# Designs tried in a protein design chat: VH-VL binders against q9vpl3. Part 423

Target 1, 224 residues: q9vpl3
Amino acid sequence: RGKINIQRPKAPHYERARVVAVTQPKYPELPKAKSCFKTRAERTQQQQENPYNEIIAREVRNWLDHSRLVAFFHLSSITADDIFRVRVQLHKQNLHLKSYGSKIIEQAVKNTRYEAIVPLFHSNHCIVFSPDPEKTAALLRIVRRVPQMVLLGGIVEETMLSRNQLVAYAQMPGLHAVQAQLVQTLSQAPGHLIQQLQAHQNSFVQVLDVHAKNQMNEETPKST

## First folded at step 14 (VH-VL)

Design wc13 (framework fv_imvotamab_arm2)
Fold by ESMFold2-Fast, scan of step 14:
Structure wc13 (fold): chain C 224 residues (1-224), chain A 121 residues (1-121), chain B 112 residues (1-112)
Amino acid sequence: as target 1 above (224 residues)
Amino acid sequence: EVQLVQSGAEVKKPGESLKISCKGSGYTFTSYDIGWVRQMPGKGLEWMGIISPYFGETRYSPSFQGQVTISADKSITTAYLQWSSLKASDTAMYYCARDEGIWEGYYFDLWGQGTLVTVSS
Amino acid sequence: DIVMTQTPLSSPVTLGQPASISCRSSQSLLHTDGYTYLSWLQQRPGQPPRLLIYEISNRFSGVPDRFSGSGAGTDFTLKISRVEAEDVGVYYCMQATQFPLTFGGGTKVEIK
């Protein structure tokens, strides 16, 4: 290619510039009592001001905006192979496991209704997103195999739910199940549609209430 | 070639121990769970239990809990079904089958050829 | 446990004619995640079971299009549009909606 031979005549000028740069102090002289290195606080502030953080924060906001199910997990020590296995199983159910730095999460949810979630991300964490809230049961079945992932809470249909509320939601009969039961009941009805709809509504509300109360009664600290 | 290969037929006496195997090949062994199904002579299918080779988690049908042990060794891509003490009523064809589902969502897309276990005095 | 009942117990059919197998569960197979985990298996004489259909109506890879599944809730049907000699065997429905997994008693398809 011969590029090295063409570059050779410039080597003396480049080498002189390089030598001059090396002999000049990289930054001003500091008193002996001061460090020449950035402190942890200074590094943290510089990282927070990184322009690439806004791009990733926008990605997080986009996931929040397009997901009807968001689940937050504490993540204990887990191998890369183990977490990859979990990601593959979740992806098959249209569940998307993402991990973002705490500063990115803070920047993404600042001045939003979800700012209260920031303390959940001060330790190792991960988030699962899905456009389908009915996948909550599938999500919990998958993560039951992963003791390193501990459910902290979530957001369903833009409503923030505690861990226990999210578990209760997963155990409820889905809207499709309720609709199927209504259709079954209506097919056997003598034609009184309004009465069937009212009976359906009452049964659903009571089942939900009983299930939630049963879940609360079975709940014990450190049981799972 | 994607396949599950089971160990050969066994003839045992009541009270003896037995461990049969199911070796997966041609696929990523840890990406699938392995279930065990019993078929008594001339009868239908009974689900016994399942194992996730990757996580080591095992789940048994209540009717088989305490009767058998399911295990797996991912380093040799093999799942096992074992009895500490065989009974004549354990005489059956035993199938292993792989699944990519989630526990109750199984559909078993690939089956082994079966291991015939005969227990008689 | 969910009880799975298959009818008929045996189905003699003439080659090229349709066959229909029914499966009924003791309770709804609709899971809270919105899926219905109902599968159909075929067991030819002397062979292991083979998956035909999963989640009511999804034909597994390599399964001929003459096989179709339908149903919802507690009532499910497997249809073979034109029975061929290789279709002889026992057919099982299986539910995986609720632990433990349970199978139907089987329907034997025979050529008359």
Scores: ipSAE 0.012, ipTM 0.452, lowest interface PAE 8.8, mean pLDDT 76

Design wc14 (framework fv_imvotamab_arm2)
Fold by ESMFold2-Fast, scan of step 14:
Structure wc14 (fold): chain C 224 residues (1-224), chain A 121 residues (1-121), chain B 112 residues (1-112)
Amino acid sequence: as target 1 above (224 residues)
Amino acid sequence: EVQLVQSGAEVKKPGESLKISCKGSGYTFTSYDIGWVRQMPGKGLEWMGIISPYFGETRYSPSFQGQVTISADKSITTAYLQWSSLKASDTAMYYCARDEGIWDSFYFDLWGQGTLVTVSS
Amino acid sequence: DIVMTQTPLSSPVTLGQPASISCRSSQSLLHTDGYTYLSWLQQRPGQPPRLLIYEISNRFSGVPDRFSGSGAGTDFTLKISRVEAEDVGVYYCMQATQFPLTFGGGTKVEIK
């Protein structure tokens, strides 16, 4: 026979307190006094005009421009050790995990084809970039084991895909047929390469939409 | 050659400990999860659990939680299934299998040859 | 846990004739992501299981096209259009929509 003990506070409360204490900003008294005379609006305006934000925003645009695979995640609380393990495993597959502030992302994608992603980053987030779209399956296998990372969607070959479409892309049978079609377009007149690749991507997205839709009660088939 | 090679047959007495192995070769071991499946003599298949070899994260069937331990050593591309104290009811063929599934899908595309474990007095 | 029920328990079939195996789940296998995670496995005598079909109807690499899967919700079917001698064995359905993963009880396909 034993006694029931009162449950002690969990380690996460203790760890959070320590993290907050370590990350607390240090303010010199004279700069503190000066900054206290500024309104929240003025501080926000100064942040928007920070030249470092533009430099980082350009870095984000460079990643977007040079990556044929971009995946967006919501990021829950995760330890430094756990995120390090995730980064190492992803890096082995030429997958690059990056975290940027939502303001920087908004600045990076404003007036670009990717502006629609901004709402995804109003909460804690991270992005995985890769020049190799064939690594989508490897990415999803790795991330499914990290419950703190929740897949929101992505961009493959400059085409925005929902979570379900990105999953369907990774699972797609007949990749050889898709590659054969791409080779066929590439073997034709080079002058239309970009247009043909873009048309192929649009057709592939339509196939993915149909495939994904088939998993959620098919639409009435048409007799044509 | 892509394969999973399991350790040889074991004959044990009740109360003894046992650790059986499943070695992956011909593929990137850490990129695939390894599941364990039990098949009692003349019976069907039962899923025991699964491990992510890189992260060491495990998930067990409730029927096997606390009865077995699944582990992996990624440096030698080997997954393990172990018992602290065997029972006669543990007599079965044990298979390891590679999970080819993506995201929320799970399906086992590559299977080991099986390890027969016999527990008797 | 989701219970998977297979019928028939045994299917003796004449060589070259079709065979049909049914699998019924106690709950819908439609995942919240819109996918249905049902697969079919073949186990030949004295051999480990072999993947035939995943996600209801997708044939795994190297699986002959005489094998086909269909179904939705709680009712699923594996069909062999023309049974060959090497098709003798036990067939299992497996669900992965909800943990724990569960298997059907198996259907033994044998030649008359």
Scores: ipSAE 0.046, ipTM 0.552, lowest interface PAE 6.1, mean pLDDT 78

Design wc15 (framework fv_imvotamab_arm2)
Fold by ESMFold2-Fast, scan of step 14:
Structure wc15 (fold): chain C 224 residues (1-224), chain A 121 residues (1-121), chain B 112 residues (1-112)
Amino acid sequence: as target 1 above (224 residues)
Amino acid sequence: EVQLVQSGAEVKKPGESLKISCKGSGYTFTSYDIGWVRQMPGKGLEWMGIISPYFGETRYSPSFQGQVTISADKSITTAYLQWSSLKASDTAMYYCARDEGIWDSWYFDLWGQGTLVTVSS
Amino acid sequence: DIVMTQTPLSSPVTLGQPASISCRSSQSLLHTDGYTYLSWLQQRPGQPPRLLIYEISNRFSGVPDRFSGSGAGTDFTLKISRVEAEDVGVYYCMQATQFPLTFGGGTKVEIK
């Protein structure tokens, strides 16, 4: 296999810098504070109120609001070439790999329903966004060949899911009308979902078994 | 209206050059790789090679390495298969096919109608 | 190269009866990522090939449920539960586990 090989990348025909610039919009760097004599605390407070951080945080909130699939990954040391190839493979499936600083993530999700994700971003991390939750299986297939990316969890149909819950979701058959309900049930716990489905199936089987027994008994000399 | 449309049938003599085309429409051309498959009259399918229009990278079957050139022009969403010098043994139906390609090659989900190439003296 | 061997070469079938096509690979098609990249294609007379099944057993969009795939490792089977007139054609297995991609020799399904 040599088409897109992260372990043995081939040089692309495109000018790499140009392709990267097109696929990754750059944010302006905040100019250094004009006053070098401010106290450490004042500098820290001024940095916290950086208007560029709020602009980037707004972009993160926009991605969260318009994505039905969001997956969180720990990112180990990886070359720029390898991550670029992963990004291109993901983009083919309408999956968008983004990296943001922990402070930006915290600022973006503060006072929102997603505030609980903040601890996931205190180490090296990246996020994959998609408007299509059915791409979860494709996402997991792509990242299987990227050991540097470790799935931590995600959000599907606005519901927080653990790693195991996301894996379970990817393996379930597609149900257009009930996807949101299925995701809500998964968020209660994978074990509880399986138990509930098994209980309902057992109840249905019991009803069918009783019905069949009654029909057979009614066809015998001891019918009711 | 997702489709691959191939150029028309060709009749050539040995030693002539030829370039046939495969135009993709109704989808994002650079999101899929395009493979070429040969079918000789009355015989089965043979994979010739593949191109990634996004990267411009090509890979050829060992049997076709150096015999053909695969290229693509993403500005007009078209892939090409070309010969510098045709042989009578190149007489075949040539198909282009779209590769799902999330891992390298996976499967061909969309096929062109085929281009019949006849090479005879 | 992985060699793909199909049996039978031809399968004359009565309408409504089942048909079975076997495909054997010279090496295991299980990839190191845990997936098996085996697909089945149908080619009707005068038409280009059409994808029926990918990754052993997954039916492609629009493919009737009478088609099913099974197998693992080196042995794979395509079954048609109830052959219809439109099923006449040549069927090919294809592997994408190892470069170069290779096809089976084809099985011709005919109505007798």
Scores: ipSAE 0.006, ipTM 0.460, lowest interface PAE 9.5, mean pLDDT 77

Design wc16 (framework fv_imvotamab_arm2)
Fold by ESMFold2-Fast, scan of step 14:
Structure wc16 (fold): chain C 224 residues (1-224), chain A 121 residues (1-121), chain B 112 residues (1-112)
Amino acid sequence: as target 1 above (224 residues)
Amino acid sequence: EVQLVQSGAEVKKPGESLKISCKGSGYTFTSYDIGWVRQMPGKGLEWMGIISPYFGETRYSPSFQGQVTISADKSITTAYLQWSSLKASDTAMYYCARDEGIWDSHWFDLWGQGTLVTVSS
Amino acid sequence: DIVMTQTPLSSPVTLGQPASISCRSSQSLLHTDGYTYLSWLQQRPGQPPRLLIYEISNRFSGVPDRFSGSGAGTDFTLKISRVEAEDVGVYYCMQATQFPLTFGGGTKVEIK
């Protein structure tokens, strides 16, 4: 596959570069001791792993802080080539597809108003970030064609929205006042939002279960 | 300029094959589905099917399943409608249309000029 | 398939007078997501169809405000408040709540 130049947003990229430069893990020199060399090495590795996780969590917080649009997806089995193709299409619309481990996401949103989203990430997942909330319609059109990506919900202008609320937002005209009104109208408590987001995920599973059950229990065909 | 440009009129005999085209320009081709609609002379509109150009996934109306093939080539931003063997009953105006709808919604905001297909012995 | 029935078949209207077109579906067009995917299209003589209204009542960009849509469930209406010469053509309702997508039979609007 040829090399494709993918540009990063200036604000999140700058903050990320600064975090990496400042908190880059260092390899400490082991003390001059004649005993328990392997145990000392193990302790050193544990110390290095802790700073690494914090660095990535700060990167996620930077994306959240600098993005006016964040969308959450459940991700079914998909090839690396297919997800790369999706990432390229999204990037053309200033939409940035990222995947982080659930522990890192939990650490990133801990003690923030978004801590309630953590349960969404206990299965395979990915997140799309953008500084431009008017790109929500473009995002949903692209993702509609990727059956492996199931929309769970998102954050628009710092307001958490369910799947249906994001769809409604995407259909609004580009006038600031109208979009702000919709966001206000669609907002709801984190507990209710998580319940709705999990319900969408569970509804998808239930649809598959009902479909499988119906295929197993065929009707008796009429015959002459 | 956002537009859909269809191939020119065709006059064919029953049993012949045909492939007509619909070229999109002025927008990101893979971000929209392309639907095909038939209009028989003096009659109303009939939805034939739709294609997602990104993965090439198609869905047909039951009335047209097995009758036609819908395809797309995203490298040249073109969708196609094809018959392996034409019948006189295929005589109609064929429109391609861009699906502007998002998620579970569907509405056709941009239409091609139409391709007239005449099949006669 | 959902069957879409339009009335009247033809509507001769005097310039400047209102026109009303009805569309009835064989079953509810309310989707499980809470939206109703009912659109209205205009086809002028010799031209391709043109989108007028989507999701019952939303006017598409560039469509004059004299066009309005309303309805719910199985009964939908397109109204033209003041018919102009350029409004001559056939009007179709379309449902996209359930596949296959289906169209009404059309209503011809004529100037008398």
Scores: ipSAE 0.212, ipTM 0.601, lowest interface PAE 4.1, mean pLDDT 80

Design wc17 (framework fv_imvotamab_arm2)
Fold by ESMFold2-Fast, scan of step 14:
Structure wc17 (fold): chain C 224 residues (1-224), chain A 121 residues (1-121), chain B 112 residues (1-112)
Amino acid sequence: as target 1 above (224 residues)
Amino acid sequence: EVQLVQSGAEVKKPGESLKISCKGSGYTFTSYDIGWVRQMPGKGLEWMGIISPYFGETRYSPSFQGQVTISADKSITTAYLQWSSLKASDTAMYYCARDEGIWDSYFFDLWGQGTLVTVSS
Amino acid sequence: DIVMTQTPLSSPVTLGQPASISCRSSQSLLHTDGYTYLSWLQQRPGQPPRLLIYEISNRFSGVPDRFSGSGAGTDFTLKISRVEAEDVGVYYCMQATQFPLTFGGGTKVEIK
């Protein structure tokens, strides 16, 4: 049993303990709208006035302002049960998985140093926040078991980092001065970094497409 | 500072009970699991079991199941290893070690200084 | 249980020379999740064990770069490129792929 992959069947007693831990007072309740779903008319009105989007955008800005670690992921189809298991692992490490609409993210980062990240969120996505940048290694250990989540890049100590730079940061010694120095020397202008992150995303899509085609060819072999 | 501090050496007679401790400090206690490892005099390492203070769950090596009890108290950031009735074969150095417990993968990044337990008449 | 066998039992080495320790498992340590949970620990005389390497080849924070790990499946190696006086001790491999966690018998590194 030792290793639990989110694609495996649930372990009854262990998962039950996790559910109890997650649902108890350790998780403070976040304010929620009375309705979790909005009609087409409400969305149209929201676009004009932006009252709800502005409130959620403020929540996103608050997460950005109080998080020293922010990681961006492409999110493929995943079951509610599997994402819940991921949230449990993350919460134990003070890592908080959030998903916001592209328009809300755009509104949240508009006129900020992070406005250039908006294109990353035009596809299915999620974001992990933490006040503790030392948890970057733990984050990477957790998400490597989640093939549905693909790291695109992030922000550490208010500095934008590519996937490779985040991986390098995670491998560093825990000495704060060395970590700060690495972040400074690895930092790039947002526009340049976004181009590299988009290239990574496009390359990943191409690799997945090739893999899918190769799997189809293997299922239907053309020759002996 | 990040450390695990274990209780002092114990000298006991066969049949006596014993509870030794492992106190974590300088880190978030509930973010890590605590494992126990035995090292008999002049021999190698044996994994005994582990506790997750966050989940309240324990797991034991089959060879130690029923021989010892592992527990933890989150309020004082301390894990325990307990025997109801000691045997001479329990004479060993006992180490506690922490692990993040991510997906039940283990590599124990921080170790206590050890508690020497001597059981003799 | 997975049995972990280490060779040699002892390795006398001249200062500055390389040392190599082998670890063989009775079964493949490649987990179904695609990862191999093989770690190396160092125990200096009179001290507790210390993590050197995890998941075959990842050096833990603060561990000198003269230590390196390699291997796959059932055969794993820990190398010390240039042995220093402080490297004297017993080295253990450990597997966490299958419960219960098991350790190798240990290899004593000593200076000639």
Scores: ipSAE 0.522, ipTM 0.749, lowest interface PAE 1.5, mean pLDDT 82
Fold by OpenDDE, second read of step 15:
Structure wc17 (fold): chain C 224 residues (1-224), chain A 121 residues (1-121), chain B 112 residues (1-112)
Amino acid sequence: as target 1 above (224 residues)
Amino acid sequence: EVQLVQSGAEVKKPGESLKISCKGSGYTFTSYDIGWVRQMPGKGLEWMGIISPYFGETRYSPSFQGQVTISADKSITTAYLQWSSLKASDTAMYYCARDEGIWDSYFFDLWGQGTLVTVSS
Amino acid sequence: DIVMTQTPLSSPVTLGQPASISCRSSQSLLHTDGYTYLSWLQQRPGQPPRLLIYEISNRFSGVPDRFSGSGAGTDFTLKISRVEAEDVGVYYCMQATQFPLTFGGGTKVEIK
C-alpha cells in the first residue's frame, strides 16, 4: 500500500472530483448589509432624504438669519432639570437655547456663509440665539454659572467671533454709550482748539500792553 | 434712554393710603427685577423688597413684610409701592432700582430719581 | 440678617489723595454658587445711589478706573486712588448673598 504522500496528495479520481465539485455547498454570499458599509456620503445623502431633517435644517437657518447674536456652546453632561433652569434664565433675557444634531447643522449651513461653524459641532452642543446683540453680557453672566456650558464662539452682527472676542465685546460699553462719549469728546475739542488759538493772540496783546506802558513811563519828563 | 422714572413727591396724613410708581423705559421691563429702597431723612439705605415682573414673584424684607405692598404692571412697564395706612415714621425718600435678575445675583444697576413721601399731621 | 458695618463713618480726604472704605459683614458673603454678592454704591448729595462695584471687584460700566474693590469672605474694601471733587458723597456697601438684602451704614467722603 503506497505511502500516502501527505505533501502532494494524488488528485482524486475524476468521478470523485466531480462529485466533490458539485456537492460543495455554495453558501449564498451573505447579502453584505449595504447599510453597514455606507460611505459617509451615502449616509449623509440618506439623511438629506428625510423630510423631517430638512424642516429642522430650515429652522436652524432661519434662526441664524434672524439672530444678531448667536453663541455656540459645548454641552457637557448636564441634567434635564439643569438645562431647564438655564433655559428659563435665558428666556427671561430673550435668549433662546436650542440644541440640534451635528448632521442637521451641517445640512443647514451647507453652502451658506455659516459653513465655518461646522467644526464646532463635533460633540454635544447647544446654541443660543438672540435678536439683540446687547444681550451678550447677560448671556455670559448666565453661562458663567453653568460649568456644563462651555463657550466656543459666536456670531455677532454677522461677524464670527472667538470666545475671547465675545468676552471682549460684552465688556465694551454699548454702542450708544460709546457714541455719546465720542460726541462729548468731539464737543469739547473745539473749545480746546479755540483756547489754544487764542492763547497766542492773548499773549501777544499782553506783551504789547507791557511795551506800551513802558514807553509811556519813559516819556514822562522828570519835571525838574 | 434707559431710565426709571418715579412718581412725584407726596404729602400725606397719617392713616391715609398711598401708591407710588416706578416706570421703566428704554429696556425690556420683564428682563429685570425692581427693588425698592427706603432712605429716611439723613439716614442710610434700607432694602424693602423686590419684585420680578417676569415670574410674578415678590420678596419682602422682614421689616417691611405686611407694611407695604410691592406690585408691577407689565403692560405699562411700571412697578408700584403702596401703603394701606401711612405712619409718620414712613416719611422718607423711596427709590426704585433695577436688578439684572440673573440667577441669584442682586445688584442695582439703574436707579430712579426717588420719591419723597412726607407724612405729617 | 447679615449686618454690614462700614468704617469709617466719615472720611475727609484731600483732593488727589487716596481714600479707603472698609465694609465688614457679620457672616461670610460667599454664596453657595461660588460668587460673593457684594456691591458698592455711591450717593452724591441730592442724587440717587449709583452702582460702582459689583461682586467685590467688578467695576460697573462708566465707573472711573480710580475706583477699585477688593476683599473676601467678611472683609471688603473700596479704594479711590485719587479723590476728585465729584467723588464727594456717601458710599454704601450692599450684600445680596442672603435675603434680606442689607446695606452698610454708609461712609461720607468729604474734601478737606
Scores: ipSAE 0.734, ipTM 0.874, lowest interface PAE 0.8, mean pLDDT 89

Design wc18 (framework fv_imvotamab_arm2)
Fold by ESMFold2-Fast, scan of step 14:
Structure wc18 (fold): chain C 224 residues (1-224), chain A 121 residues (1-121), chain B 112 residues (1-112)
Amino acid sequence: as target 1 above (224 residues)
Amino acid sequence: EVQLVQSGAEVKKPGESLKISCKGSGYTFTSYDIGWVRQMPGKGLEWMGIISPYFGETRYSPSFQGQVTISADKSITTAYLQWSSLKASDTAMYYCARDEGIWDSYWFDLWGQGTLVTVSS
Amino acid sequence: DIVMTQTPLSSPVTLGQPASISCRSSQSLLHTDGYTYLSWLQQRPGQPPRLLIYEISNRFSGVPDRFSGSGAGTDFTLKISRVEAEDVGVYYCMQATQFPLTFGGGTKVEIK
């Protein structure tokens, strides 16, 4: 899709280095050369449980367990420089952008209260974590300038919310009032929230498909 | 109580240095950027610059670049505006204002009471 | 820099009557992200500015519903449906679509 519409002055070198150090992934890199080529036997072996995936899955579970705000996004093609700028803005608000493979997420949430999120990750995705649910408003303000990131839904105080419910939560005053309303919403129709999250994802996928087709037609210019 | 409290009025002579302060309270200081706005006597508002207290990064209006320095100390939740050498034309009311500082999409939701700076010989 | 022009310079209004303030920018305030970063501030005599409206038409918390903002592109309007004594002051439009941030020259609302 399009480019990020962010035009800030270049950050001082020391600040960029500092942000990179703070926001970079904290797990070791495996030697790529040893994993680039797969024989038939090696492909068969990879169908077995991968111990490395369990380590990453545990980190995902830790993020889920220790975060009071979790937001799920569809992620379109984005440059490394653009996503770095997004991470800088998020980090200033104690918001942590993470990307994990769908199989790792499935493994992390299997047999947990969060298993219902798995369908959200059938396409390219990313997740934002925060220990502070009051940062929902800041999160939405940041991502509105990132057309490559489309909000699908999230979890606030262990309660699953649709995109529209997260937007409403961001505008609510007072944590106690919001908690009371969330309890009431769940008691009225507990399955409704899951269905709304899936319906929103499906509607967005349809819109993206139409947009992609229109963009492809526009990219094939005709002069007369 | 969410507020910005600025330092008291100053009377200075041309050539003197000055540093005025803006203390934030009742909110997470590092989550919001602090902007500085000048209002000359009987005139309108002029944006001077802004600071992100989290990283200390600053951005100045071209009219004020090199004229002033903006800084912040997040340990005492205070932002500063300073001059190395004041001019009579610096006589004005100076406001600090809080902004979320996201993608340069600024709107100032909380303002300090202002610091009157008078520079005369 | 984007130049912000406000009209009128002063608006004497009878209590309970409407007031309208115009703000025109030298170029479009529509950002490439699809948002327009135009806000309105109120400054009562001897007080600091106060945010009234952000992103053209969104009233800030605690702002009475008699205040409304509208407009697009380069032309923006702030309306007060029924002016009250507490509304006396100078009103400024501000743009944050393009750096540096710039303010309108201000419109003084007075009771006659």
Scores: ipSAE 0.201, ipTM 0.599, lowest interface PAE 3.4, mean pLDDT 80

